# Ledger of designs, part 4: VHH binders against Protein disulfide-isomerase A5 (PDIA5)

Target 1, 129 residues: Protein disulfide-isomerase A5 (PDIA5), of Homo sapiens (Human) (q14554r378to506)
Amino acid sequence: WMQNPEAPPPPEPTWEEQQTSVLHLVGDNFRETLKKKKHTLVMFYAPWCPHCKKVIPHFTATADAFKDDRKIACAAVDCVKDKNQDLCQQEAVKGYPTFHYYHYGKFAEKYDSDRTELGFTNYIRALRE

## First folded at step 14 (VHH; from k2 with F29V)

Design m0
Fold by ESMFold2, look of step 14:
Structure m0 (fold): chain B 129 residues (1-129), chain A 120 residues (1-120)
Amino acid sequence: as target 1 above (129 residues)
Amino acid sequence: EVQLVESGGGLVQPGGSLTLSCAASGSTVSINALAWYRQAPGKKRELVAAIDESGYTVYKDSVKGRFTISRDNAKNSVYLQMNSLRAEDTAVYYCAAYEVRGEYTYLDSWGQGTLVTVSS
């Protein structure tokens, strides 16, 4: 093996670098991507935010639960990234995390209920009925 | 309420260096991350760099490799080392704080700014 034992381990992958069912969006592709989906729940976040870090596994599990439904996306926007700052201002994001529901790319409402996998999945299932 | 005071701005030639400083005071226990933003006349305020309590950093793409953000948690201070300065870096630089309040992290606290001018 070629790694030096004294070297720090490689940094753990960020949420965006992990291979999950979450669609990590940027300002360039946000609108076009959302227009292709009947239902998109978007998490706007900052990577250091403690409440965001606690929600990430729940939101990730939600995305996985709907991964085979082509009409649904669970997406995330890192509002600290340079290319996303205009988008987060345009979407009136004031605090992190913020969850917005979009219908075919049009803002419909803010999600302000439970930040658990069950809360998210119940919400999305209700949209399909 | 968090109060932020910047210092260290000035006039430099292209290719020169400056160090900006920002001291935070008041209700500083709520601070989750500290950041530098900048605003040139007629332009929107934009993030330059940010650093959290653990030392995790983010940078605007155009300043990567030229600017370094650092933090002294004991002094509640943040610094921006700016090297290889260009005319495009001319702006008022603002210190900002990301604060945890309730179930959210907000970016509401700003300093009054320090002017950096890169002259040709």
Scores: ipSAE 0.607, ipTM 0.784, lowest interface PAE 1.0, mean pLDDT 89
Fold by OpenDDE, look of step 14:
Structure m0 (fold): chain B 129 residues (1-129), chain A 120 residues (1-120)
Amino acid sequence: as target 1 above (129 residues)
Amino acid sequence: EVQLVESGGGLVQPGGSLTLSCAASGSTVSINALAWYRQAPGKKRELVAAIDESGYTVYKDSVKGRFTISRDNAKNSVYLQMNSLRAEDTAVYYCAAYEVRGEYTYLDSWGQGTLVTVSS
């Protein structure tokens, strides 16, 4: 079993490290942050998740679309981080990506529809009505 | 179903090194990422390192620079090179697989674990 493992490539910039309108939340401030927003759509994800990778651009674009609305937020939680593992369990995240809608910090429902910018945008718009 | 079998655990002195191996079998086609977790007595299981098919890696902060995760796709195996081991690294180390099922990725496959004891 003694094999010489190859050195892994350097990690790419994380989603969190990118400058976007997405609020990257952690266990310490998750609840408090959500309470300040009337509507928050939260994406729970793992960095290596292929479906997460596919959706991230759409979710990011959605966040940008609503960046000027102070009552609305798009947030993300990296469930791989140690400090977020308990949070993700508490929020009953079973698979990645998972999308939850929160109303003033209270869980309202799971978003299980189109994982596109249009889908997310339409959903959030409907929440404002 | 995916089966994971760990090996390489043992007793080592502080500052020592160990290499853990994990062999995956079964329906390995669904595996997206492989990971090492550990659980010390009285503590929660925690992610140590993970690697996906492309070689993208994630590490626990406390092991960065000391541990290296690598993957051999041809052998469906994942390895954890552990250097500069510390007493706090003592734990049962578990191999885990992230699997793509439908529109989701799940963490639901685990090995039985291998004990790593770092003690003088």
Scores: ipSAE 0.848, ipTM 0.906, lowest interface PAE 0.4, mean pLDDT 95
Fold by OpenDDE, fold request of step 21:
Structure m0 (fold): chain B 129 residues (1-129), chain A 120 residues (1-120)
Amino acid sequence: as target 1 above (129 residues)
Amino acid sequence: EVQLVESGGGLVQPGGSLTLSCAASGSTVSINALAWYRQAPGKKRELVAAIDESGYTVYKDSVKGRFTISRDNAKNSVYLQMNSLRAEDTAVYYCAAYEVRGEYTYLDSWGQGTLVTVSS
């Protein structure tokens, strides 16, 4: 009649641990990686951020849509990681999520528009023109 | 404006335990996540742990399994249970609040800090 305690379910994999086309960058490879891409859209995020959580599926889908274009990249920086805190500060990230567009590694502009797959996709398509 | 007040810091021996508390006041309805940061002598401020409204937690790797962050929404408080303390845990510990403003979450509210010294 005595019940055994049920073990809690294992934690869900992090975004970085998931198999996606998003480039998860850190301070050590951020600039080098960006320089190799004509167009990079970078999402600066915190894993616990509700806004970030909502956008992640859309951003991931966008990355997958452009995965075969070597000139285009969708990247993400986890600003919660200690090694990325300086990077996020250097890139003037003040809030989460923040989206920056880089042209051959050079900051071009902040993306402050529709945070949906369609929005991101349209933006990147426009950059290719 | 959100105000944060830390308490619970002090001197503890290696292997000891300590619980930090942080009470938030002011516009607490905007708080999305609460966090503990620390700054050791000669080092930069670093995130130790964070907890959002749902109880989702993030930990620094070096404190996983030793530190536990918890939140009492009714009391607008966040706690950091620190076990198996090490000398390298010596630092000023700061409470911080992430606040939702429009489409963004910002980190701009800090406590004054509480000193934790781990020494034999």
Scores: ipSAE 0.848, ipTM 0.913, lowest interface PAE 0.4, mean pLDDT 95
Fold by OpenDDE, fold request of step 21:
Structure m0 (fold): chain B 129 residues (1-129), chain A 120 residues (1-120)
Amino acid sequence: as target 1 above (129 residues)
Amino acid sequence: EVQLVESGGGLVQPGGSLTLSCAASGSTVSINALAWYRQAPGKKRELVAAIDESGYTVYKDSVKGRFTISRDNAKNSVYLQMNSLRAEDTAVYYCAAYEVRGEYTYLDSWGQGTLVTVSS
């Protein structure tokens, strides 16, 4: 058997490497970051997940729409990263993508509705009222 | 349903090399990514490496530079080349498949595992 070389990284920047209003969180700062926001919608994802790839533009646009509201945050967790595996297990993530709503850092409910910019935006607006 | 069968495990000296193989069968069209997990005695199962259809790879930090994951799509197989093996790499290694079902990707197909023992 011959050794296969490691696959090169993708040529395009990852979601985390892009300059967006989405907060990319890890196990070390997840809880502390969420506690500082009244409302946080978190997307748990895997990089290769086709449905995740489809939703990322909508979620990113939503984050940008609320970027000037200090009480609102849109965050993402890459569950495949070594340091995030325990976090995703603790948050009971079973499939990708999974969306959780947190109120001052406490889990409130799973978001299981329209995965579009309009859907996310309407949901967050309703939370503010 | 997807079936996964591992092979290649065994006893190896520290600093040695070993190659694991996994053959997938069944509804392989639903597979989004293939991965290797491992579970050492008294520890939790952990992701070691994964690879999707495009060749995108991820690795556990402690195995970067030592382990290489690769796929042969024609054979529906995934491999893990392990070099510079250490005692802490001792574990049962499991092949796993990420599958697209409906609006989600799930990790719920597993092989039976193959034992890798690194000892002097």
Scores: ipSAE 0.849, ipTM 0.911, lowest interface PAE 0.4, mean pLDDT 95
Fold by ESMFold2, fold request of step 21:
Structure m0 (fold): chain B 129 residues (1-129), chain A 120 residues (1-120)
Amino acid sequence: as target 1 above (129 residues)
Amino acid sequence: EVQLVESGGGLVQPGGSLTLSCAASGSTVSINALAWYRQAPGKKRELVAAIDESGYTVYKDSVKGRFTISRDNAKNSVYLQMNSLRAEDTAVYYCAAYEVRGEYTYLDSWGQGTLVTVSS
């Protein structure tokens, strides 16, 4: 046993700290960022939520699949962060994860279907038509 | 349903310390994370710190380095050690539980709150 161990190694990077195609948004930039995109699928999450953790690789892969389409964004909001708590209340997020589709920044519908890469990808392809 | 009972609030001088405690009872198997929130008069309730089952912690930026959240899983209890207290820390502090139900994690279990006053 050690009372004062050596400093632990740095924690693994959070989802936001990883370099991915997911747009990690905060309350300050959410509205203006979404206005610039024809289609945005937003994942509202809490970092400890087990269903969120399961979905993160699928949502990240979905963002990568559409990374070269400037009209589409896959975005994420960590509702636990100070900067985001008002936003998540304004968007009426009651549970995690919650997925909202926005059209040019206007809320259009909640996505509540299959939480896999294929489910997300099929949904977004249908929106492009 | 989870019941949460806070204790440890009181009057403290600036620069002082307090420890808040919260005991969880009832359907505690659903608890994914325990948290401390606070609300000052006329302000919205805000997260202060949270700790999940694995020991992962999150802190409000202004309390990092001064406050430490910890939990005792055997007692279903969470603690907030508050050091270097400032007048801005004056608030009612609420214990809260994030609970997994179905395909979601919800935050809808709250204690009655314990008042912390940092003055003089």
Scores: ipSAE 0.610, ipTM 0.786, lowest interface PAE 1.0, mean pLDDT 89
Fold by OpenDDE, look of step 16:
Structure m0 (fold): chain B 129 residues (1-129), chain A 120 residues (1-120)
Amino acid sequence: as target 1 above (129 residues)
Amino acid sequence: EVQLVESGGGLVQPGGSLTLSCAASGSTVSINALAWYRQAPGKKRELVAAIDESGYTVYKDSVKGRFTISRDNAKNSVYLQMNSLRAEDTAVYYCAAYEVRGEYTYLDSWGQGTLVTVSS
């Protein structure tokens, strides 16, 4: 007489689980990974962040655009993971999303401009000049 | 401004259960996610669990399977059901709110905390 409740659909794959050119970094490999790249743009995010969700496709597309350049990387850090909380604090992340540019692993500046593929791409291109 | 008020803390024996509640008031419309943090003496404050408006949840590894975070939007409340409590769960538990401000989400609202003591 009463049907069993339908099981909720399986959750969609997380950004990290998706096959993209974005480097998903954690506390253990953050510094070492960044040192190997001349230019790295890092997105610090929380999964539930609405603005993060909006930017993720643009950031992912940007990463793909530069995937063949070994000197350039687009990386992401999930700040709500236990292993990344200290990292995000160390990097002075106060809000999400936060974008930091690193030059050979050294913090250079915060990216606070257009959060679109075009914006990110133009920024990275300018860095190569 | 968002105000958060915790309740439900207390003394419990190992293996026991406890439910924490947090009521949010004020500008609750800006709240994106609610979370429980805890801080034990001499330790850093750490995220225990979080839940967003859609019901997406995150848990600390050590509490997975034991703790359940839930949200009642109608009551502007978040809960933490804690089962199989351990001595290492002893801490002051804080309710926190992630709020959308402009183009960012910030973790800038905290309750005063409620003490949970797990001891035989």
Scores: ipSAE 0.838, ipTM 0.900, lowest interface PAE 0.4, mean pLDDT 95
Fold by ESMFold2, fold request of step 21:
Parts: structure tokens; C-alpha cells; sequence
Structure m0 (fold): chain B 129 residues (1-129), chain A 120 residues (1-120)
């Protein structure tokens, strides 16, 4: 008989590890992935940013609301990862969070409205008109 | 404005240890995270570790388990304990501050850097 001390609980997963409907992108796959979607709303973020942390549940719920529409993606880019720093500079991300709308992978506009599930979902529904 | 002053760099043999320190001063109310970045010659500046006021930490994968970031909120200071140093850890190490201004967090405050050289 060997007595095992109770193991510590597993670490809480990061946003990227949580297996949500949010599409987590990196610089290597950003352009190719977005070209396949009619509408993509991208959140550029830093993981410790307090405004980012407050928005994450709202953006995640938005992604879930559109999970069955193959033309729509809600995507996220962690700008502190090495692979993403050139991308975030090329997309002119000056602060976190920043939201960009892309149409078939082409930058169309910055999203500057409400950072709530309702704000995001109203915006995306209007794109489908 | 925020001023960042690093210290603790130097020459260390492989397998050795070193502690970097960074003190933040000036308009520190906006600081939500303090970080260490590094830049080796011919390479891009890269995140090594960061810590926010609540103690949430992020590490570059290659340093996890070898480096530990910590902070003293009363002093607005951040420390990087570097253990099991390798030649690829040779770089200038920069202290950086993530600052909340309005509805955004920005990374635009940097120290002047402290050189860490790992060689035999």
C-alpha cells in the first residue's frame, strides 16, 4: 500500500484552452483562415489586460450564438505571443482590446461600439441583413 | 510618465542563476502589469514573463519552470529569478509596463535594459 497525497487541482485553462466557439488564430494561419469566412470579427488582446478580461465572456457568448453559421467567425489573436507580434503590428493594433471586422479576409472596419454580447450580436446580425 | 529602472544583469556560467530587478516610479497608478522582455542580437524582442496586480502570471514556454516572476506592489517593483541558465538566454532584458489609459491597455513604457550573458 502506498498513500498518495491528494493531488492539487488542475490549473484553470486559458481562454484559448477552454474549447469555446472562439477561433484562436496565430500569424501563420490568420490570412488563410479568414479568407474562408464571409464575416469575421477579430478580437486582438493581451491576456492580462483588464478591459480584455471583462470582454472575454461577452465575446465568447457571441461566438457561441453564431456557432452554426458557417459564414461567420468570432476570432481572437493573443498579441503577446511571438508568432502574433508581427501580425498585430501589421494590423495597426495600438491598444488592447481592438476589434476588426474582415470580409472574406479583407479588413473592412474597426468595431468601436458596445463591448457586450448584445453589442456584438447586433453588429453581426446587421452584417447578414 | 512611468520610469523603469532595471538592475541585476551580468555574466553567468551555464546552469547558473541570476535575479533581475525592476523598479517603477513616476505616474504608476496606471500600471496593470509589469513584464520582462528580452532581445538577443539579430532577434525580435520577445516576452519572457509578466505579472499583473492580482498575481496572474504568463511565461514564455521555454523559460517555464526555470524562471519565476514576482512583484512587490507596495514598491511597484518586479523581479525575475532566472535559474538553470542556458546560452540561448543571453540577451538584453527589458522591464516593461502595461498601462491602462481610458478603455485600452497599452505597452509603451520600457526600461533601458540590462545585459545578461550566459557563457563559459
Amino acid sequence: as target 1 above (129 residues)
Amino acid sequence: EVQLVESGGGLVQPGGSLTLSCAASGSTVSINALAWYRQAPGKKRELVAAIDESGYTVYKDSVKGRFTISRDNAKNSVYLQMNSLRAEDTAVYYCAAYEVRGEYTYLDSWGQGTLVTVSS
Scores: ipSAE 0.514, ipTM 0.757, lowest interface PAE 1.0, mean pLDDT 88

Design m0
Fold by ESMFold2, look of step 16:
Structure m0 (fold): chain B 129 residues (1-129), chain A 120 residues (1-120)
Amino acid sequence: as target 1 above (129 residues)
Amino acid sequence: EVQLVESGGGLVQPGGSLTLSCAASGSTVSINALAWYRQAPGKKRELVAAIDESGYTVYKDSVKGRFTISRDNAKNSVYLQMNSLRAEDTAVYYCAAYEVRGEYTYLDSWGQGTLVTVSS
């Protein structure tokens, strides 16, 4: 058999590389980005975490549901990236996933309710009212 | 409870190679990923490489292309092949385990560390 070795298949895009309404943040832009939003729900995660992987479609759908409300952001921070390790320590993230609500960049509370699109959207709608 | 035991540290010259090993024992079913961290004098402990149960890997940018993490699931062991070593790689290297408990994944199991010194 005389053919060129096949190139490896291109990698699938990570969540961060996909074109979604989720704001993927790093330590350098976290504070300034959140200050511009009245309401931000932030998911702190690790890419191998099984509960994180289950939530990603729900959180992504939530971000899409609010994409036209300029006061709202659904954001994500990958805590195993070099750029983000100090941020996740500063935000006291002990386990993954962790969800924090910020009001104009100020930490307000942890979100500990349902990790479904409906749970997230109901929470955010209540904040708008 | 998970116990982690490292081995393979030592003194090497710049450009040299070492293989670090870490064996996990105890309640290892909870382990979602195994990782190598390092701590140089005066620095914070930092992630060097990690590998999850499916073989997905992450690396610190400065070690990509020089270090390779691998695992042997039958032995519950993780390895770090360290090539083209530089003085800046001098540190205590720690094996760590990411464990799933309930609705969370935690990083709270650590080995005692193995010293790697890169010096002429």
Scores: ipSAE 0.603, ipTM 0.779, lowest interface PAE 1.0, mean pLDDT 89

